VHH binders against 2-(3-amino-3-carboxypropyl)histidine synthase (dph2). Designs and how they scored, part 4

Target 1, 340 residues: 2-(3-amino-3-carboxypropyl)histidine synthase (dph2), of Methanocaldococcus jannaschii (q57907)
Amino acid sequence: MLFKTIFYQKLQKKVTTLFNLETERVIREIENLNKNNPKVIFQAPEGLKLKVEKEIEKIKQYFKQKNINIEIYLWGNTCFGACDLIDNHVKNLNVDLIIHYGHEKLSYANPEIKTLFIPAYHIFNKDEEEKILNDIKNFIEKHKSGGKKVAIATTIQYKKLLKDFNPSIILGCRGEVKEGDVILFVGTGRFHPLMIAYKYQKEVFIYNPLSKCFDKISEEEINKFIKKRILAISKLLLNKPKKVGVVLSTKKGQCRKRVFDEIIKLLEENDVNYLPILVDNISPDILFYDVDCYIIVACPRIVLDDYILYKKPIYTPEEFKLFLKNSFKYKFDEIKEDDF
Key: E = the ipSAE of ESMFold2; O = the ipSAE of OpenDDE; V2 = 0.75 times the mean of E and O plus 0.25 times the DockQ between their complexes.

## First folded at step 1 (VHH)

Design k7 (framework vhh_7n9e_1; at its last look DockQ between E and O 0.43; V2 from the best seeds 0.00; counts 0 for: pae E 8.3 > 2, grease 31.6 > 24.2, SAP .697 > .668)
Fold by ESMFold2-Fast, scan of step 1:
Structure k7 (fold): chain B 340 residues (1-340), chain A 120 residues (1-120)
Amino acid sequence: as target 1 above (340 residues)
Amino acid sequence: DVQLVESGGGLVQAGGSLRLSCAASGFTFSNYAMYWGRQAPGKGREWVSGISSSGGYTAYASSVKGRFTISRDNAKNTLYLQMNNLKPEDTALYYCARHYEDLWSGYDYWGQGTQVTVSS
């Protein structure tokens, strides 16, 4: 009880970032179902869950006043990326509409249940917007004066603000950036800019819209990250695994069956015994099998962000391939359309 | 178990100085850019100053540039704001903040704030 109490008290004290949840648009889409008993599921990333809870209360109150008996559910599991679709998990509930926050529809991830995608654009006041846009414009002009073309990369929440700069939109598990001599990543966090710096072998600067501050990905930072993963892979050479667990997520948008099949074939070709495991959600507590390590065929961030939390070593498919080929040229695992 | 605790506020006369501190715990402080914000009575939240994870880059709102200096001590997990030549208009609750990594992995964290009151 103590542990749960502490956890929920900490959640209640957190302040969510300000985002446009398009409440009026959500209400209109529910009204457009033209039902007296619509069934709606709300799905949100961790950073929006508490704010979406408040939106649900507003929406319930609105429809109660209209004498419409709306049946609302909040999807309780962790949403790990833009490709996390739940429609096959809720088929038996006869859901009319899913509202998916923090995401735009991906071309390779088509829901079977009607889904409304709400990007959750970040809200800044006028003074903040002017400062951000001027900071970015000045950065571009400075580098242009030095003969260098700047490519802008960002996440969906800043897309509207940065429209005039024609940005590349980085998806949670996939990063593609337009041609440029240097890259400016506009956003929070260091994972995406680090991945982009390594992948494209170009200088990556960061502009954080919340701190209004520039930063740069250093070679030291890249080397430190890569060395840690190479060390984990090298441990497989020291103690060759006799049996590996190959874990495939069943979530639509993460069920990378082609990648799974490719890894199985490679294991068979190298005489490595394996246990294929199907899971809905991947967490440390469900990986209790008699194997030496796990290959996670799902969102790569599960391995790269959380590997320390797991009792046994976990690897991305690309990392395990490096071991099999005795190669140390690191490659980030990215979800692609043809992975499925 | 992320905690941000501000201190150093108080009552000061116009033209005076104050140094604010923000003690951070429960995360790897050196991995995050940090910022200071303020909220004056009857006004919305205003961004004041930001600093990169290494301390190599800083930024300031036009209203405080040249008067305020942001700094950090990564060995002590502490963020600072040196405020010089304070004006009555600087009266506000000052809070430090750590941004989220991304929308999928968590929340922004804010301190409770420390009150700064500038008299003339």
Scores: ipSAE 0.615, ipTM 0.862, lowest interface PAE 1.8, mean pLDDT 85
Fold by ESMFold2, look of step 2:
Structure k7 (fold): chain B 340 residues (1-340), chain A 120 residues (1-120)
Amino acid sequence: as target 1 above (340 residues)
Amino acid sequence: DVQLVESGGGLVQAGGSLRLSCAASGFTFSNYAMYWGRQAPGKGREWVSGISSSGGYTAYASSVKGRFTISRDNAKNTLYLQMNNLKPEDTALYYCARHYEDLWSGYDYWGQGTQVTVSS
C-alpha cells in the first residue's frame, strides 16, 4: 500500500523524533475536571499515535496510584489538523475532555466539547538548539547588514524554539507571513515555502532544523509546480465538464459553506450540472460518482498533495474559478475566516 | 511502503575511511531533506549530518565536521556519507533518516542502520 500524504509506520518501528506531550499539563487538566470517572478522548496525528499510546499508559498509571477512576479512549481515526475536531462524532458519549495533540486551536473552529490543545513541540538537545538559533541569528544579521528585514515563518512544532524571532505560524491551510524583505521558512517540506514564495513574490529561504541546512525556493521549482496545476485546469477547456461533483467537508475547520455556495452559484450561472456531496473524510474510494471532475471545498492540501490518487480530476475552488474565468494566473486556495 | 536501506559499514582501523550508502524507495526522494544519525552501544542517538533536498546545502555535528561529507544522488535515490579519518569514538550503528514535512505526517522514518566499528 502506497499512502501519498500519510505514512503509516510499521508496528515494530520506533518513533525517533521526540515531541513534548506536556504530560503534567494533561494530568492537571484532567484533575481540574473535578469529576468522578471523567471520560477523556485522546486525538493525535498518525505520526504521534504510538507516542500518545505510551502517554495514555503513563496517565493511567498516575491516576491508578491516586485511586482516581478515569475512562480513556484513543481516537483511532486519522487526525488531519486542528480543523479536524471530533465533537460531532462523539457528542452522545458524554465526553468531558478531548486532548488534541499536534495543533493549536483555530480561531474559526470552536470545539463544543472542552478541548486541550497540546502543540507537541519538537524536542532538541541543548547543542542542537544552540546551533539552530545561532544559524538563524547569523542569517538575520547578514541580511540586516545588507539593509533587508527577514520575516520568519514556521510551523507549530517549532514555535517555542523560535519564540524570540517572533515567527509567523503557518496554521492549517493558510500561509500568512509578517512584513519583511525576505522570508525564512524554518521547518521541513517544501510546499509551504513554495506557496509563500509565489503568494508574496518574495525571496524565500528554508532552514531545516532537523538537517540544519539552508535552502532556497527556486523559480524553476515554482514554475514546475504551477505548470502541473495549470495543465490540470486546461483539461477542462478541452473536455468541458457535463457534471461536476462539489464536495464539502463537514469538519469544523474545513466546512467552507460560503465558498461552497459561491461555487454552486457559479455552476448554475454557467449551466453546469452538479452533484453536491457532503463528506467528513475525503478519500479516493468514497468519490465514485458519475461526474467528470470534483471541486473539493476543504483543505487545499487534499487536492494539491493527493490528486494523483483520485480516479477523476480534483480541483480546489480557486482552480475551478480560474477555469471559469479563462485565466491562467494561478492562485493558491487558502482557508479564511470569512469562507465559513 | 517507505524503505531506507543502509550499507557500507564494517570494521576499519583508526585513521581509515568508509563510505555509507542509503537506498531510498517508496517516496519522492528529491522532495525531502535527509540526515544521518548514529547510536553507540548503550547511548542515545546522535545527529551526525544533514543535507537539503537539492543537495546544495549541508550541515555537520561539530564532532565530525571536516572528516565526514554527506551527499546525495537524486537520480539514484541514494544518500551517502563519506567518513574519513575515522576514530574509535565514531563506532556506532549509523542510520539514514527522512524527516516529516509537518506534524500532520508526524514521523521521521529511519532505516535499519549499518554498523561501523573503528579499532585502535
Scores: ipSAE 0.012, ipTM 0.537, lowest interface PAE 8.3, mean pLDDT 83
Fold by OpenDDE, look of step 2:
Structure k7 (fold): chain B 340 residues (1-340), chain A 120 residues (1-120)
Amino acid sequence: as target 1 above (340 residues)
Amino acid sequence: DVQLVESGGGLVQAGGSLRLSCAASGFTFSNYAMYWGRQAPGKGREWVSGISSSGGYTAYASSVKGRFTISRDNAKNTLYLQMNNLKPEDTALYYCARHYEDLWSGYDYWGQGTQVTVSS
């Protein structure tokens, strides 16, 4: 009985995705500080941290060879986006420069410390680029032949690659897609296309440039989501909350103060008692107060994606407004520039 | 933990056929697109074929189009690659893969691979 010990070898995690980290640009920016022993902090999303670590080593070596001293740190906490800036966290460290990877600057989130944003454009070889572009072209032509216009949406990482398609650049919490009968999201994962799908309540096609595969967010999936959220809202109608926690994030790109004030006003007008709560990071473990539910005035995706993790019901501002208005027409909550 | 285990490789003569399998565990298999890659000796990793989460869409590298067929059984958490009319240039370590993604970036998960050797 040859016991084939199925050695379940641990899946090796290898970062196969290549991003342009613009090493020369970063170096130039540091040099331009014209400071002895500049202090530089590197911030990156979780998926880029290991690459950025290597990048830091390269940069260190460069300055070492030039006999220039530099103090470098890697930010070890979250980087959810350009909304999650670290300038307030490091004010006491006299930081000269922050290098922020993976995003572009948001108009409504201004760092107080000089910050260089590196979008981290994805790098493809010529063959891959050609394949990707041809796949997208074919998709467009297929729909065009049927009299349909295709709108292209993507993340910043693919902006250059898709330049000829005039793509809409979207975030997980915000984004406008140009006019089209059919929406094609080009990128990885489901996070961004779900946002589009929920916002427009329309099927969204997906092309993953890494796998070179098509997928979609179906109408069925969208409907299922909406039904769940409507049900959650309906529960408030059945049992009106006596006290509501209103949670405002202090993250610069999520601190929607105007929205917060609007919500507070609505609660007061409707004689609903409330507890205002300020937090940096929103998580299930920190929301343990004696309230019936929470309104999360931050990234709407905290509610839409993670609501099941919370002990008490959590709602977006728009969702709670639906309750107050006794409306069942679901409205996707999106961060707007005037929210701040 | 995400696990991918490839099987079905072996030695085959040119013009022959093989069917590879990839057993997936540790995640909701039906929610993810999957793909096959290969790595020949002394060469980098090459994308071979991909399939959408539902199996409704498939893609192939130009070098294998018309010869290889990717499929999946979501009930069995298994990915397949039917390889027909194999050529010596198809000799490689074949691996199945899935992306791990956070909000903005991701890593590829792949198995240990299964060796395919095509003799002339």
Scores: ipSAE 0.036, ipTM 0.498, lowest interface PAE 2.5, mean pLDDT 89
ESMFold2 (binder alone), look of step 2: mean pLDDT 84; pTM 0.846

Design k8 (framework vhh_7n9e_1; at its last look DockQ between E and O 0.25; V2 from the best seeds 0.00; counts 0 for: pae E 9.8 > 2)
Fold by ESMFold2, look of step 2:
Structure k8 (fold): chain B 340 residues (1-340), chain A 119 residues (1-119)
Amino acid sequence: as target 1 above (340 residues)
Amino acid sequence: DVQLVESGGGLVQAGGSLRLSCAASGFTFSDYDMYWGRQAPGKGREWVSGISGYGSSTAYASSVKGRFTISRDNAKNTLYLQMNNLKPEDTALYYCAAGYTEFDTYQYWGQGTQVTVSS
């Protein structure tokens, strides 16, 4: 996450995509607070922060024209997902409303401060929309004629576009897909379709709505990723760690205490020394302890996306369990409701 | 540091051809879908073409299909756009980009190369 954020900040914006920030809905929700000088915090993923800055300007201007006092803040820290709730960080500020962009509420991460989730759906022009929908319809029809049911998975920004296909919405930390013989992931990047392919141990087709191309996650790609992570695990077998840092995120949607406790018990049972570490935001800068590796009990994307940024090896809880069991049957880590 | 550097732009007569290149460095090129986009003065952005990480799938905007060909050489970390039968309406700043991120931010993109098609 940190690596991608740094590189994003170095690039200049040349092309913009329109997202529905639901300005009127936000304004109505602020008005519905029925309070003098309500205090509102805006929270957004890094890629939306500049757009949200401009959104804030529009909203302030609206309320200024109505001679209504409001106090607006932008949350400056990174928002990694719906699991990244800021309630505890701002409780001393008597905040009335948090506007959380780019995500939907998670069933297992309940805000204590009133929070409005704005999905920020991608807006396509009519010609692009028609092309995308027809490509997907043709894909579905082709497989249906061969007797196969297609399950559609996507990310939140395409949920509205794909509503008629009844898609599964993938949150990155959790890859649950509705039943189907064939899985088509609609979205960009290969991380989400790889995670689905690993979880279900089957090929996943990809449709990229920007390039308007079909692709797929082959069995070779699944095996290649698994081999990379098994190699990392095998290094522990070759050089048994003397001391392990066990890192638990305190973020409401990532604080997998039951998983943390299980890992500690396993380390104790195997006579491996450890340092239990609590953090809010996991980053390379704060993991400088005298340990041989870290087990990151948080969102698994931290390990799978960012491991190259860390000076010591980092592992998911499932990966470390594989080492302890001397197993090479790779299991993808994901956040589950029972983890808390 | 991630870098995407476009080249091959210039002035060309209508009906002519150009080949754009995009040299990539600082990331594993084959892991990323790649894109060409363009922006004409006073116009909004236009998606032009895309190609999957291994080059197995390509797609084109209707305005360029049959005239433009996207390709990549993963051994050289280079993305290409062969533009044939150029029209004055193709005049724009052409940029390459990698890995679409959420919310209108490519993970990586270049500064662009100018293509000008004379009538």
Scores: ipSAE 0.006, ipTM 0.344, lowest interface PAE 9.8, mean pLDDT 81
Fold by OpenDDE, look of step 2:
Structure k8 (fold): chain B 340 residues (1-340), chain A 119 residues (1-119)
Amino acid sequence: as target 1 above (340 residues)
Amino acid sequence: DVQLVESGGGLVQAGGSLRLSCAASGFTFSDYDMYWGRQAPGKGREWVSGISGYGSSTAYASSVKGRFTISRDNAKNTLYLQMNNLKPEDTALYYCAAGYTEFDTYQYWGQGTQVTVSS
């Protein structure tokens, strides 16, 4: 029985990945509320939740010592990013402050409740830092000697570490990489580098600062991905959908209303029947309607990474547009500021 | 349906070796970083090792570094863990897992294979 990890049991990585949770800053922000018995909610991605739990204990202890009462909660549901704000969910609780870990604020996702964003910068010792920086320098020099310019991309956790390289900070759903012949992503996992690779349709080198190892998203892998998605789109050409579910996320950073409206208009212009669906979290279990396929107007990675989990075909807005235009030039769907 | 099936566990004497395998199905294997974890009796799940999608990046817990080697065969959709110089403290249920990032939860887990190291 393959327990689909409903149970988010993160294997505690004993790799002492230390993140700066900026304890003092959080405390100061709470103090600055100048309120008796402030209500504070902590939101964190799954990888940080246990650390944040410990942080909450520290903070509680601090205020206890000062004889200040504080009401604290840990948000127990998802935190996919700064796109996944919880202000609307907790509006009825009269929350004074939200502490959001692991991300920086998005310009197009504004919380109605005061929210402090803690990027959670990764902490390395000096020896580790030196090694990481040297490895990256060596990589750059190697390519430079071959007449190639290297562009560095990373996540917010490594922004400070890589400051001298002027890195592009990217998300899984959007990001611009500066001009370069070669792209090096510095970080863990494949989630972000895949985004870059799909967007630019170029191989992306990966340096993992924890393992100190190099990897890459190959052209072959990119082509395989594109081929699969084109095939999915082609199926629509063979069997034109009679009815399409159009799913809009209510998450502030994913509620791409303009894109939604554009899609609806296109469907109407092409005489395609549709069912508009509003949801907070998108999952296979909630998409059981009598439609031929779904257009997911939310994070594009829901489609690109999880399409296999869904019983019916799911498409990004851009992918469905390709169908409507009878085009096979694949376009990566990315969240844009003007989508809202 | 996504499946991860671990095998290769068993009883071994201290100083001995085992090779674990994890057969993956139901997802694009190469798109995922793969991990080994373990859970000893009365203890929580512990991270043991990780490997990137193409196998070029590997990581190890300090407790197993130099003794364990993680590898993968993407053509066979199989993850491996070579365990050498096993110790009694390595006794645990070993799990295979798939994930994307350092912040996400492991997307998929196996049922585990028991490793017992006798003194």
Scores: ipSAE 0.014, ipTM 0.301, lowest interface PAE 7.7, mean pLDDT 88
Fold by ESMFold2-Fast, scan of step 1:
Structure k8 (fold): chain B 340 residues (1-340), chain A 119 residues (1-119)
Amino acid sequence: as target 1 above (340 residues)
Amino acid sequence: DVQLVESGGGLVQAGGSLRLSCAASGFTFSDYDMYWGRQAPGKGREWVSGISGYGSSTAYASSVKGRFTISRDNAKNTLYLQMNNLKPEDTALYYCAAGYTEFDTYQYWGQGTQVTVSS
C-alpha cells in the first residue's frame, strides 16, 4: 500500500530525456530489415547505458504491439567511443543490426554488420540554448576585438547546437582542430581540451554548456599531466623490462594490427622479450601474466584514463616508443586510418 | 559510486531567504563544474545557476540573477545556493548536478529538495 503510493509518486517525477536518442529513426531502421524476428544489438557509452536500457524497453513494447518477435541484446562491456566496433565479436549471433549510440561513423572504421550510428545530441531548452550561443558569440567577439581568431572544438553531443560556428569534432581516440589563434572547447571534462592544448601548443579555453561557465587549461595542468606519463616512461629506463605483454583488442575499431606489428618489430630489434595477447575487452582483471608491463594496442583512453586501476604499468604504443628512443618529446597516441 | 544529496528546502514566505546544500561523493569534486536546476509542478526543468570547479566563474539565469548566489566548498565536497528575496514563482523542486564524463552529465542528478514560497 505505502510502497505502491511511493512508487506512483516516483513515476510522476519522470525526468525529461537530455539526449536525443532518435527513437523513431531506430524503430524505422529495424522495420526496414523486413523480418518477423529481427536480431538487434544496442551499444552505448557507460553514461548512456541506463538511458539506452529504457530505450530498449520502449522499442520492445513497440514491436510487441506489432506482433514482431524482436530479439534485443545490450552490449555489456565497456564502450570508450567511436573506436569501439564490436561486429567481429558478435558474428556468430547472426545479428541483423547494431545500434551504436554516442557517435557518428568514423571514416577509417567500416563495420561488417549493418550499423546505425545515433549521435545522442544533447537537448537544451530554448532559454539555455540562447544563453549558450550568446555566451560563445560574446567570447568570439571579445577575442576578435583583440585581433585573434577563435577556433571552436567540441564533442559529437554538441555538434548540432554549434553548427553555425563550424566546429571541429574531437574524439578521445583522434581529433583535429581547424585553424585559429585561440581554441574554445565547448563541452564537459578536461581530457579533450588538455590533449588539444598540448597537441596544438595554443591557448585553450573551455565553455561548459551545463554550468554556462568559462574556464581555461593552464600550462601547469598540462605539465602536470605530461610529467606523470613521462615519469611512468622513465621507470622503464631505471628498470628495463625483461618481458612485455603486447595487448591487441580484436574489436574492429580498435584492432590496430599495423601498430601491433610495428611494436613487435621494434621489440625484436631491441631484443626485448614479449607475450602477444589477444583480448575482446581490456580490463585490469584479465592482465595477470608474468610480464613487467603491458603495451595496450587499442583505444588510447584505456591507458590515459584508467592506468591507475591496473596493478602493473600500462603504456600506449607511442609511450613505449619514447622509452625505446630514450626520448621525452611526448606524443599522444591517436587512432588513424593506416593503423589497421 | 557517484551520489548527490540536496537539502535545505522548506516553506518560506515571499521576500524570505533559504540556503540549499548539495553533498557530493564518489568523484573528485573540485575537477567538475556544478550547477543547480529546478522543476515546478507540471513544468519542464529550468537551469538556475552554475559554478566552475574552483569557483572562479559563476553564471545565473536571468530570472534569479541578483537574488541567488551559488558557491562551493571543495574541502567539504559541498555546493550551495543562497536564495534571497524569494518569489512565489521560485516554488519548485531544486536539484544539483555535475558533469562526470561526456555522457554522464545528468546521470548523477540528486533527488532534489522542495522549495515552497507562500504569499
Scores: ipSAE 0.600, ipTM 0.866, lowest interface PAE 1.4, mean pLDDT 84
ESMFold2 (binder alone), look of step 2: mean pLDDT 85; pTM 0.852

Design k9 (framework vhh_7n9e_1)
Fold by ESMFold2-Fast, scan of step 1:
Structure k9 (fold): chain B 340 residues (1-340), chain A 120 residues (1-120)
Amino acid sequence: as target 1 above (340 residues)
Amino acid sequence: DVQLVESGGGLVQAGGSLRLSCAASGFTFSSYAMYWGRQAPGKGREWVSGISTSGRSTAYASSVKGRFTISRDNAKNTLYLQMNNLKPEDTALYYCAKSPYYRSGYQDYWGQGTQVTVSS
């Protein structure tokens, strides 16, 4: 399942998509700073960077015509969510405004530098919109005829398109879906639909609005994923670790300090030696200490998507708690407001 | 291979004291968390107390907290339960169990238990 997820993400990079970058709103917010020399940073996910580069040129031209000397920077590192706040990295540049593309503000991730969040809603022409909406309406009606209520789940880029269906918006590493007998996930990834299928124990279908094709999460796919994680967890039960690295991300949207403290307490109660590790960004190369394994207190997808890239075993906090409980009923780790 | 042998039970009057022992063999005792559970006539087993591998952390069921003390001697491969201020409702067959982790929901029972009877 991990290899398929990586493959689908790479395929997405090759697909040309159009986004509403809300150029007029961005310009208005910069004008509202009421400065002759505003300093602005543009932050975007990898798939949006080239489009944002063109936006930067348009914005520079606009302010040149207004005799405003705008100083613009493009943030060069990858951005995956609203939790990727760069305040601490750019404090010495005296930045006036950050434009954060592809995301909505998270309630628990408050920027210190004024930040404008631009969702970057996907733009479809009228023929594409009609096709997508009709495909979804037909899916809903077919299942309703079979006595089943369909719940719609999607990501921020499709929120506006799907507004009439009252969709559950899946943000970051959290999957909460409104009431339904069957779930239709509208989007391009497989991780969230798989998590939702397991979590709610309901059939999950996928509609890809770019390909306009339906797919389904199979029980075989779920079982294969869960079996691999249970096997990894069971190894801890058979061979108790002597020393564990407990990794905490310092990013505001990922600094789950309460979860970190809970894990430390559990390790102390079980007489397991540990190394607390504080990191800005989590990567395989910075996690090669004299420990038997790592518990990653950050975004769960670091473990679930990328664990094969790491030289030593890595676990989510929920996975570590699971082997201590020895229940073997798998639970996905999700970021919650009270984690911080 | 694995063996747990409970001892120290007996008949005692309400308000009295007993010290239970559990002798462990066939595994590395110091690498396991240990527990005491009990089973009264006609009831299922209930958890009484738990102790971490080093003995630094202990936990007790609300019904026995303040009256019972769990301890271990890793050099002797022995678990203890000091029971003070015994009540008639403490009457039960007492078992010890091992678990790889102190907070584990899995408790592995091997012995026949030791009977504790508290009169009146």
Scores: ipSAE 0.000, ipTM 0.444, lowest interface PAE 10.9, mean pLDDT 83

Design n1 (framework vhh_7nfr_2)
Fold by ESMFold2-Fast, scan of step 1:
Parts: sequence; structure tokens; C-alpha cells
Structure n1 (fold): chain B 340 residues (1-340), chain A 121 residues (1-121)
Amino acid sequence: as target 1 above (340 residues)
Amino acid sequence: QVQLQESGGGLVQPGGSLRLSCAASGFTFSDYAMSWVRQAPGEGREWVSSINSGGDYTYYADSVKGRFTIARDNVKNTLYLLMDSLKSDDTAVYYCAKDYYESSDWYFDYWGQGTQVTVSS
């Protein structure tokens, strides 16, 4: 025991990182499998892959010292979110455990292979933590003095830091924010704060914990984004599609079969010909079919972030429904528990 | 395919300046947020700076704020990092990154080979 503790402490001191990868918890979970030859897959977002590579080296060394023949793989493909579950891809490898970095488990995405979710919380020094918490506290008090309740929204990386503010955790394109008169989004990136500003029709402020600066989502920014998507939808009215490809991801956390079935039914009711397409990973390279456009039943970010990379127009299910209803009241596609 | 080509690194003395460039192709550059990420010897990749698709908003790590400036030219499909008052701690390989998952801090898609910056006398 003493030798294990000393070894673990020495490993941690050799590597400096901005994220808590919970090495001790990972080792403990592997040990709890109680196997002499455990098979483990490590999955991480691109920004963490090199740090996870170093974790794999440390973990292999630890188990070699314990005379346990651990078989480790790094999942080589991109990981976009907690809904990106690889169970179906690796079932034939008889994997005992998946370590999924950068996310927390989603209630609607239950892995069939035992999966440990490591959030990779951002690490700040004490001075930075104090400044961030004071900046946020001062923002809340200022608005409270004006008679306004502030709701806090953030991403998983800041959840632990912000726990005392009872934050809403924003995941992918699904944004449910607790009740408030104004919303403060704590994090980087502008997609989620823009989405929640539009969805809730409330003022959204941004606090970036890295730069320690406040910003605000402008009405102009929202209008610019929505106008681009409305123009894409309006093209369907000008040139009604004769045949559409309906693409369903087979990944557990993205296989929104109920939504897929709903879209198929709507196409049949509106006499629109279609090609149902099953894919594991959606990319421009695989969408080469003789159709006018595609409806992507998967993660909405595939459409919203990458639509310009595709040779033919792509739409979310919600966007295509707007076309069928002849409506221009935009609605973001969000992954929901009852979509599966 | 997304292609990112970094350039502009080199050896510079403390207090010096460098301008890094990243030429982007294979996607509509003007529609994506872009970032600079660095990796110093003996540690993992660290975020340095980000700029939104329109160039209206910029973000910096505390260690570089006031010394570095991120900029973009959407006509030339090029991302820049202007580095002033360089310190030995800035020694690293600098990577250009497309923020595919821009809603998640530090989770970037890297397509560049990087450019080495060495600050030494």
C-alpha cells in the first residue's frame, strides 16, 4: 500500500496539466474489474488526446508493476460529446471498461459496456478561482439590486468551480437553463450562449473564466445566425426537393430512431421521395447519393457547424419541418430523452 | 479535407517579437472560430488564444494577455498570432486549431503540423 501511494504521487508530480484527469479514480476502477487481463479503451476529445496518451503510459506502467496484463486502446476517431458512445463499434473486442474523458454521463445515453466518465474539470490556481468567483458574485449582486434574478449556465469543465451557484450544465446543442430574468453563461465559445439567448428570449451575458472578461450576446449576432439558416430553408421552397436522403447515426447516443421515424412519416404524407441511410459516422465523404439534400438525424452540431463542408444542402429535422409547415419561426434541434 | 499550415516560428531573444501565420483550406474559414494552442517541452497542449468567425471577439490566456494579439483575414483564409515581449516560458510548438466543438473549452480539432518558437539568448 505504501509503495503504491508513493508511486502514484511521483507519477502525478512528473506531469503538469490544466485538467483534472482523476488518474487515481481511473486506476481504482480498472482494479475493481478484478481481472488479470482487463481490456480498456480510452476515449477523449482532440484537445485532451495528447494528455490522455500520457495517462495511458502511466497507467500501463502501474499495472505492469502489479503483474497485471492490461490491454489498452486509444479510440482514434474524434469524440464530440457525451452522446458519442462507441459500444456497438467495439463489442467484438470483448472490452471490460471504457474511459470517456471530457464529459459526464447523459441520462438518455446509457452505455452497454461499462463506462467511466471523467469530466476533466479545469484546474485554476487559488488566486484565479477567487477572482472568477468574485467576478460572478459581483455580477449576480449587481443584477439582484436591479430586481433581476441571474441564472448561471456553463459547460462541464467549470461545473465543479461553479457548484455553489447551482449552474445549469449545457451539453452539445441541448440547453435547459433554470429559471432567471437574465442568464450568465460561464465559458468560452459563442454557440451555446447564442442558442439559449434565442431559445429563452432573454439577455445572455458571457463570462470567460480564462480572460476574466464579460461580454454579451447581441441581437445582431442572433439575427445573423438565424438568417443564414432561414435562407437555407427558404431554398427548399424555391426548389422543392424531389428526393431527400434521411441519415440516421447508429451511435447509441445519437440514434434518434423516433425522430427518424417521424421524419419518414412526414415525407410520406407530403409525397416527398426519400432514401433512408444508416451510418456510424457522418461526414461529407459518405454523402454522395443521388438526392437533392439530406436531413441529418444525429447530433445537430453536424448541420449547424459543418453544413458548408457538404456538397449538397443538409438540414436538421426541425429545419426540414419548418419547410413542410411553411413556417419561418426558427427552432434549434435538441437531443431529448424521448428521441430514442 | 481540412488543412492548416502554420509558419513564422523561429529562434528569438527574450523581449523579441514573432508573427505566426496559419493558412487554412478545405472549409469555409469565415464561418468557424479559430484558436492557437501550444505545447511546451514536458507538458501537454495548452490553449493560448481564440477568435470568433467574424473577428469581433478575441480571448487570451492570462499568461499572454497584453503581449499577444490574435487576428484573422477571412479574405485570405489566414489566422495570425502577433507575439510581443516574448519570454523563455513562451518556448513551445504552436498549433493552429479549428474549434469544431467550440462550446467545450480546450477541445479542438488539430490539423496543423505546428511551428516551433524558441525564446533563448
Scores: ipSAE 0.000, ipTM 0.259, lowest interface PAE 10.9, mean pLDDT 80

